# VHH binders against q9y6x5, part 405

Target 1, 379 residues: q9y6x5
Amino acid sequence: LPPKLLLVSFDGFRADYLKNYEFPHLQNFIKEGVLVEHVKNVFITKTFPNHYSIVTGLYEESHGIVANSMYDAVTKKHFSDSNDKDPFWWNEAVPIWVTNQLQENRSSAAAMWPGTDVPIHDTISSYFMNYNSSVSFEERLNNITMWLNNSNPPVTFATLYWEEPDASGHKYGPEDKENMSRVLKKIDDLIGDLVQRLKMLGLWENLNVIITSDHGMTQCSQDRLINLDSCIDHSYYTLIDLSPVAAILPKINRTEVYNKLKNCSPHMNVYLKEDIPNRFYYQHNDRIQPIILVADEGWTIVLNESSQKLGDHGYDNSLPSMHPFLAAHGPAFHKGYKHSTINIVDIYPMMCHILGLKPHPNNGTFGHTKCLLVDQWCI
Key: E = the ipSAE of ESMFold2; O = the ipSAE of OpenDDE; V2 = 0.75 times the mean of E and O plus 0.25 times the DockQ between their complexes.

## First folded at step 16 (VHH)

Design wi45 (framework vhh_5j56_2; at its last look DockQ between E and O 0.83; V2 from the best seeds 0.84)
Fold by OpenDDE, look of step 17:
Structure wi45 (fold): chain B 379 residues (1-379), chain A 127 residues (1-127)
Amino acid sequence: as target 1 above (379 residues)
Amino acid sequence: QVQLVESGGGLVQPGGSLRLSCVASGFTFSGSDFSAIGWFRQAPGKEREGLSDIYGSSESFTSYSDSVKGRFTISRDNAKNTVYLQMNSLKPEDTAVYYCAAGDYIRGSDHWTYDYWGQGTQVTVSS
């Protein structure tokens, strides 16, 4: 029988939460599996881009999901959380569930993972749930595990997505120990439910499970605001994305817009598209706007508006606060092994290996995850 | 059809208390971890400001603005689909129209949004 893999994402789970809070269920999961303490995600550190990087192994400039809000100047199309179903945005890459499903005697399943309710390259997951935030974790879990257990052809790859602790992280900020403790306890309980469900169904020993996240969360404050209206008239540009990385589409000469913004705040870097640092791998895509603004950690870009968020993400992907973790369990993984760091794009070639899939060209390095796998030699 | 109906407003002296109620119909927030009901207010000549909200399915998560922390308490009765705002130690500065709002958190939005609003109830704090 072909190997099976369940990929689970808890949105916005910052890596150091594992050090600062108790996770008895997750720790048990880790004890019987592996842990990567820090995963360096891709820039920008947002939900749609990073989730697509996990399943494609590509930097954002390559897979084309470059933000949660995008604009394509040629087609004049918009992408957002409320408008993410057009295959146009996703077709610049082939996600792993498509690759998997195109194999013989295999199918894919998905519960709310970004892009899974969209036909990509004319292929949609055999089993999927349309995104609906009102659907409980239990229902998502029940559907995923039912599909894993009873489908024909068998589901060999499945994804499960949950919006916490991101939702609460935005509301409370990651430094709110009291509230975040409660939120994270619930997350741990959900992990407990996941494990219990798998055991009850007899899947636990044979199913590979990866629990990870797309990004972390940094503390924001009303005292750390960058007001663009103080620097440039709103009529001079179109805002495609706002904070902490603003995407600017000039309505006047680009250089003039740049000059008005370049010294707007000492806590914000302003880049022409061609000058975006190479380390971000965020340049070679037409969906990246002519000017981007990158706020320093914990600073928020605003337009004469008050921010209700006490936490945010999207910042420099080298910041530890932006980094998620990865834990895994199953026959493919060692037991009781901890690894310091990998890149988020490294997950894709690893998953391909586990599933016996030929990976599409990607930016990941399989060698970075070899030590996690029982069938690989680790030096 | 989502409807939010506020009640409990009125005239109160400084230092007094009021309890506002918001009854929601067509919107069930107790079944979802990502549905919230919140209280807002708008004073004359000022912008509308958020005061407090409550969300969570199995347990309640609450938040408060700095302006009302320690004085206001948000709670809910799931059976009645009602949210309450207990307002203590009221000040003249608390005079405003108070609104109940309902909304959701959506993947990739990175913020809580309120899409449904009540008609508001007047709260006047005056000696």
Scores: ipSAE 0.904, ipTM 0.952, lowest interface PAE 0.5, mean pLDDT 96
Fold by ESMFold2-Fast, scan of step 16:
Structure wi45 (fold): chain B 379 residues (1-379), chain A 127 residues (1-127)
Amino acid sequence: as target 1 above (379 residues)
Amino acid sequence: QVQLVESGGGLVQPGGSLRLSCVASGFTFSGSDFSAIGWFRQAPGKEREGLSDIYGSSESFTSYSDSVKGRFTISRDNAKNTVYLQMNSLKPEDTAVYYCAAGDYIRGSDHWTYDYWGQGTQVTVSS
């Protein structure tokens, strides 16, 4: 039978949570599998960009989902979390479920992973759910496990997405140990349910399961606000994205807008597009705006208003608070192996290897993940 | 289709208590982990202020603004499709129109968004 892989994301699961809270179900999963303690995500450290990087192995400038809010100056189109189903935005890359379906006559299944309810290069996941946050984890899991039993053609790649702990991370902030402990216990219980369901259905022994996330979370405060309205009048620019990375489209000369912004706050960096640090790999795409503002960790950019966010992400990808983890279990993976760090773009070529797929050109390095795999030489 | 109706406002003396009720129709509180009911207030000449919210399907999660933490308590009765705000130790600065709102969290939004609002109920704290 062909190898099978289930990729699970818990949005906003900061790697550091594993050290500060108890996860009995996740720890049992790791004991018989592998753990990567830190996954260095791509910049900007946001949901849509990083979820697409996981399944394409590409930096955001290469796959085209450069933020959760985007503007394309050529087509005059806008992208947002509530308007994400236009294939135009997703067509700059080929995600793994498309490759899976186009090679070897295989099927893919999807429960809410960003992009899976969109036809990309005229190919949509064989089985999928349209995004709806009201659908329970149990219903998503029921559909995925049902679809994994389909054999004509076989479902070999499946994805499962859950919005926590991101939703509560924004509300409480990662330093609220009382509330976050309750949220994380609930997630651990869902992991227990996942493993139990796979065991009861006879899928567990032959299925590769990856549990990961797109980013972490950092503490924000009303004491750490950058009021953009105190620096520049709204008539000089169009705001494409606000915080913590502001995307500025000038209505006047770019240099004039830059000069109004560059000394506005000691707690943000202002970049002309060509001056964005090379280490971000965030420059070579028309959807990246002419001026980008990057707030320091824990600082929120606002428009003459308060912010109720106690947690946020999107910050510099070198920050440990922005890093998720990766845990995996199954016939492809070693048992009880712990690895320090990989890049989030490395997940894609590893998954292609597990599934026997030929990867599209990508920014990942297979060598970084080989120590996780039983069929590879680690030394 | 989604309707929210507030009740329980009125005039109360400083140090007094009021319980506000919000009855929802067109949706259920047990339906989603990512649907919240929040309480907001707005006094004349001031920004609308978020006070408290409640969400979760099987286990409830609650939050409070610093201005009301320890004085106000949010709760719900899923069978009656009602959310309550118990307001204790009321102060003159608590005088405002109080609004109940229904909101959702969706992937990539980075915040809870409240799209459905009640008509509001006046709370006046005065001797």
Scores: ipSAE 0.837, ipTM 0.928, lowest interface PAE 0.6, mean pLDDT 93
Fold by ESMFold2, look of step 17:
Structure wi45 (fold): chain B 379 residues (1-379), chain A 127 residues (1-127)
Amino acid sequence: as target 1 above (379 residues)
Amino acid sequence: QVQLVESGGGLVQPGGSLRLSCVASGFTFSGSDFSAIGWFRQAPGKEREGLSDIYGSSESFTSYSDSVKGRFTISRDNAKNTVYLQMNSLKPEDTAVYYCAAGDYIRGSDHWTYDYWGQGTQVTVSS
């Protein structure tokens, strides 16, 4: 039977939640499969960029989804949560579901992974749900499993996306043990439901399943605000994105805007585009604005002195608080193997290997994940 | 068409209690894991302040601002499509118009936003 893969994301699932909270169902999944304890994601550590990096194997500068809010000066187009379906934004890369379903006798299915309801290179996922946060996890799972069992040509690659623990992480912050314990318990129950459903439908033994996330979460506070209005007049720039990485398009001389911002706060680094650290791989795309402001962990950039968030993400990708985990189970994977770390871009070539696909040029390294796979010699 | 109607405001002595109700119509607020009902207040000449919210489909998740934590309790009755705010140990600084609002979590903005508002109910705590 052809190899099949289900890729699952629980948004904002910080890696050390596994050590600090109880996950009986996820731990049983891990015990019977593999775990990568920390996945080093891409900068900036936001939802749309990192989900696209997983499925393309590319840094953000290379796949073109460089933030959750973007502006293109040539076309005057804006990208946002309410304006994310224009293929223009997504067409700088080819995601794995497109490559997969263009193979003979294959199709792809998607339950709300970012980009799967967009016709990228004139190709949309063969079966998909339009994004709607009101659709329950149960309905998303029911659609995915129906498509995996009943489609012609067969679905060989499927994705499933859930907004937690990100939504609650922003509301409470990761340090709220009482509330986050209840949230994470519910997520573990959903993982239990997922495994049970796959077993009941006869899919469990021959389906490869990856459970991962895009980023973590750090604690914020009203004591850690950076007020841009104290440093620079609104009329001098256009704000493309605010926090924790602000994207600044100057309306006046760029050097003057930079000089007004560079001493604004000791808890914020101000970069001209050409000075962004090379380790971010975040420079060579026209969608990256001329000036970015990068807040220190747990600091929030604001225009006035209030913030409603107690948790946030988007910070420097070297921070352990920004890292998700990866767990996997299925015929392609070892049983009971733990690995310390991979890069998030490494997931793509591994998935291509499992599915028998030729990967597009990418930034991942297959060798980093070979020890997870039964068909590879490790060490 | 979404509508929210507050009730239960009034005049109370310091240290007293009130229970506010918010009845929703035109949607079922527990139909989505990512929809919330929140309570807000606004005193004359002051900015609107978020107090508490409740979200979730089957299991309720709640939050409280520091200004009301321990004194106010949010709850809901899904059968009546109603959210309550039990306000105890009231102080003169709690005097305001109290509003309920319906909102959603927006993944790309990383924000809980409240787009539907009630008309408000006056709460007055005597000085």
Scores: ipSAE 0.778, ipTM 0.910, lowest interface PAE 1.0, mean pLDDT 93
ESMFold2 (binder alone), look of step 17: mean pLDDT 80; pTM 0.821

Design wi46 (framework vhh_5j56_2; at its last look DockQ between E and O 0.89; V2 from the best seeds 0.00; counts 0 for: unsure alone 63.5 < 65)
Fold by ESMFold2-Fast, scan of step 16:
Structure wi46 (fold): chain B 379 residues (1-379), chain A 127 residues (1-127)
Amino acid sequence: as target 1 above (379 residues)
Amino acid sequence: QVQLVESGGGLVQPGGSLRLSCVASGFTFSGSDFSAIGWFRQAPGKEREGLSDIYGSSESFTSYSDSVKGRFTISRDNAKNTVYLQMNSLKPEDTAVYYCAAGSYIRGSDHWTYDYWGQGTQVTVSS
């Protein structure tokens, strides 16, 4: 019978948390599965961009979700609501659930993964929940497991999204060990609930499960603020996104705006679009603005006001603090294998292989994940 | 319809204590992991300052600003749908209008947003 895969995301789960806190349920999962210690995500290291990269295998400049707040210069549309359901924003790529439904004539199911409540190329996830943060982890899990067991055509690809530890990471910062330990223990208990539910329903032995995340978290401070109003007057530009990557649309000459910004703070880099470092793969899309400001790790860009955030992300993807991990268990995966690092875009071709799907052209390299898989030669 | 009603403000001497109460209707404090009740204050000529909040469904999580950490304690009574702010060791600098606000976290926002606000209760620390 066709293989099945459940992809789970805990938003903002920094890889280094695994070394600083105890996760008995996650460690039991890993003992009989695989662990990738670091996943190098795409730039910018934000929720919507990285969740879409996981399911498309593409850099942000290629899939078109380039930030959590966007402006498209060609169509003059604005994306600023996290529940924005205009297919326009999502149509530059084909996510795996669409491929699953079209190539194999099978069903997909989704509990709030970004994009799954949007018709993309006229195809929406067969079963889905509209985004609502008030819905508990248990209710999301109940729906996913019901759909995995009681669907025709069968659900072969399912996704489950949870907002923690991102929500608490922003509030406490990753250096608040007392509060973060309570948050992370609660997440470990949710992982225990997930495994127990799958065992109770007879799904555990035949289901491939991936637990991963979109980015990490770094410590911020009231002592590390960049006041953009000290650099340039609001009349000279339109602000598309603020922190820690500011997207600047000039209202006057681009060079004049650039010159006002370029030496304003030693704690941010200012790039004309064509000068954005090639290693970011963040240049070739109309939704990337003419000038981008990139704050140094732990610095917050503000508009003449304080910031209440003690943790943030969006920073340079070379920073280990921005990296999540990947753990997996199931018939496709080795038992007790540890791997050092993969790129987040590598997850997509690996998932396509597990499901027997032909991947769309992508930026991932299947060879990077082959050692995780029992049906692959890896010396 | 979400409504928040603050009470417990008043005049107190430096070093004294007050307990503020926030009663909610149309909102259940323990109904969601991503619903919060927060306490804010605003003094004349100053920006509104976040002080403390409490969130979570069954287990509660609390946060405090540095200016009140160790002096103020937030708590909730789920049966009464009420959040309290116990304020100890009050200083003249704590004089402000205190607001209760209901907020939430949504994916991709990167911050907690407070959309519903009470009318405020005056706290004066003097004499």
Scores: ipSAE 0.842, ipTM 0.925, lowest interface PAE 0.6, mean pLDDT 93
Fold by ESMFold2, look of step 17:
Structure wi46 (fold): chain B 379 residues (1-379), chain A 127 residues (1-127)
Amino acid sequence: as target 1 above (379 residues)
Amino acid sequence: QVQLVESGGGLVQPGGSLRLSCVASGFTFSGSDFSAIGWFRQAPGKEREGLSDIYGSSESFTSYSDSVKGRFTISRDNAKNTVYLQMNSLKPEDTAVYYCAAGSYIRGSDHWTYDYWGQGTQVTVSS
């Protein structure tokens, strides 16, 4: 029987939270497994794109989930956090749970990971939960462990998603030590509960578990606002996404819209699609709009003067504040090993290796993760 | 149907105190980590102002705006499906209609949204 893998995401878990807060349960998990201290994620550093990059190994331009809010001019379709179920958006790639369950004698299970409640290439996760933020972590975990123990064909790949610390990070900002320490302690307790549940069910020793995240979080403030209405009349463009990477579909000549925006703020870069830096790998998809605006770290693009966010993400993926971590434990992984960095797209070929799956063409590099694995020569 | 009913408003002297209550029906506050009740106010001719909120399933997480921090305290009684706002050291500037609202967070939204609102209760701070 092939090895089993549980992939867990805690949304918005900034890598340096591990250094700045106490995580007794997560540190015990790391001590008996591996840690990657920084994972360089993909631009834009948003939830839906990065979760799909983890499971496809592709840059956003290649898998087609290029933001949390998207527009397709040909079909006139809109995608958003509350309108994400149309397979049209997801079908430019094949995520690992589809590949996994198409193998003989294998199933996949999912608890809320973005895309797992969508039939992608006419295939939906064998066991899944429809997204509902009201479902507790304990219920998500109970469903996942039930499916891992009681399914025929057996579940060999499972995912579990939790909205914290992202939800609280947006409300307080990462610099609110008093409130974020309580939030992060609760998350560490949930990790403790996860490990204890797996031990109690006899899964712990033979299940590979990856705990990771999609992005970090940076501090925002009312002192760092970029007001678009001060620079350009709203009638000149359609706003597809706002902050911190605005997606602008011009209603008039594109160059005219660009010229109105280019001097709007010294704290915002304005790119024609052709001029988006190559290092972003964020150019070659029709869902990327003709003009994007990229705010500097901690700056918020608004249509008016106020903002309710004290924390945000989506910024340049070179920023350490945008980087998550990765920890892993199980028979495939070394014990007590720490690694400095990988790219988020590298997680996919590593997972395929662990599961004995042939990876689809992707942007990951298996060699970057070899030192984490017991069956590989670390060079 | 979600309904929120505020009570406890009225006329009070500067320096006085009031306790507002927000009773929810058709909405269960407990059992979701990502449901919130918030207090807001709106004075005539001014924009609506967020004051405080409370969320979490078993453990409470709270926030306060700078304008009320240290003077106002939010709390809840999950058994009564009720959220309270204790308002101390009231000033004439606190005169407004006070609203409670029910909000939530979902993956990828990047913000908390408040979709259900009470009818409001008047608070008047005047000698």
Scores: ipSAE 0.824, ipTM 0.920, lowest interface PAE 0.7, mean pLDDT 93
Fold by OpenDDE, look of step 17:
Structure wi46 (fold): chain B 379 residues (1-379), chain A 127 residues (1-127)
Amino acid sequence: as target 1 above (379 residues)
Amino acid sequence: QVQLVESGGGLVQPGGSLRLSCVASGFTFSGSDFSAIGWFRQAPGKEREGLSDIYGSSESFTSYSDSVKGRFTISRDNAKNTVYLQMNSLKPEDTAVYYCAAGSYIRGSDHWTYDYWGQGTQVTVSS
């Protein structure tokens, strides 16, 4: 029988939560599997881009999901969290569930992972849930595990997505120990439910499970605001994305807009598209706007508006606060092994290996995950 | 059809208390971890401001603005699909029309969005 893999994401689970809070269920999961303590995600450190990087192994400039809000100047199309169903945005890459499903005697399933309810390259997951935040984790889990257990052709790759602790992280900020303790406790309980469900169905020993996240969360404050209206008239540009990485589409001469913004705040770097640092791998895509603004960690870009956010993400991907973790369990993985760090794009070639799939060209390095796998040599 | 109906407003002296109620129909907030009921207010000549919200399917998570922390308490009765705002130590500055709103969090967002609003109830704090 072909190997099976379940990929689970808890949105906005910062890596150091594991050090600062208790996770009995997750720790048990890790004890019987592997842990990567820090995963360096892709810039910008946002939900849609990073989830797509996990399943494609590509930097954002390559897979084309470059933000949660995008604009294409040629087609005049917009992408947003409430408008993400147009295959136009996703077709610049081939996600792993498509690759998997195109194999004989295999199918894919998805519970609300970004892009999974969209036909990509004219292929949609055999089993999927349309995104609906009102659907409980239990229902999502029940559907995924039912498909994993009873489908023909068998589901060999499945994804499961949950919006916490991101939702609460934005509301409370990651430094609110009282509220975040309760939120993270619930997450750990959900992991417990996941494990219990798999055991009850007899899937636990044979199913490979990866639990990860797309990004972390940094503390924000009303005292750390960058007001763009103080620097430039709103009539001079169109805002495509705001904070902490603003995407600016000039309505006047680009240089003029740049000059008005370049010294707007000491806590914000302003880049022309061609000057974006190479380390971000965030340049070679038409969906990246002519000017981007990158706020320092914990600073928020605003338009003369008050923000209720006490936490945010999207910042420099080298910041530890932006990093998620990865834990895994199953026949493909060692038991009781911990690894310090990998790149988020490294997950894709690893998953392809586990599933016996030929990976599409990607930015990941399989060698970075070899030590996690029982069938590989580890130096 | 989502409807929110506020009640409990009125005239109170400084230092007094009021308890507002918001009855929701067509919107069940207890069924989802990402559904919220929030309280807002708008004073004359000022912008509408958020005061407090409550969310969570099993246990309740609450938040408060700095302006009402320690004085206001949000709670809910799931069986009645009602959210309450207990307002203590009221000040003249608390005079406003108070609104309850229903909203949700969605994947890829950075905030909770409120889409449904009540008609509002007047709260007047005056000697």
Scores: ipSAE 0.913, ipTM 0.958, lowest interface PAE 0.5, mean pLDDT 96
ESMFold2 (binder alone), look of step 17: mean pLDDT 79; pTM 0.805

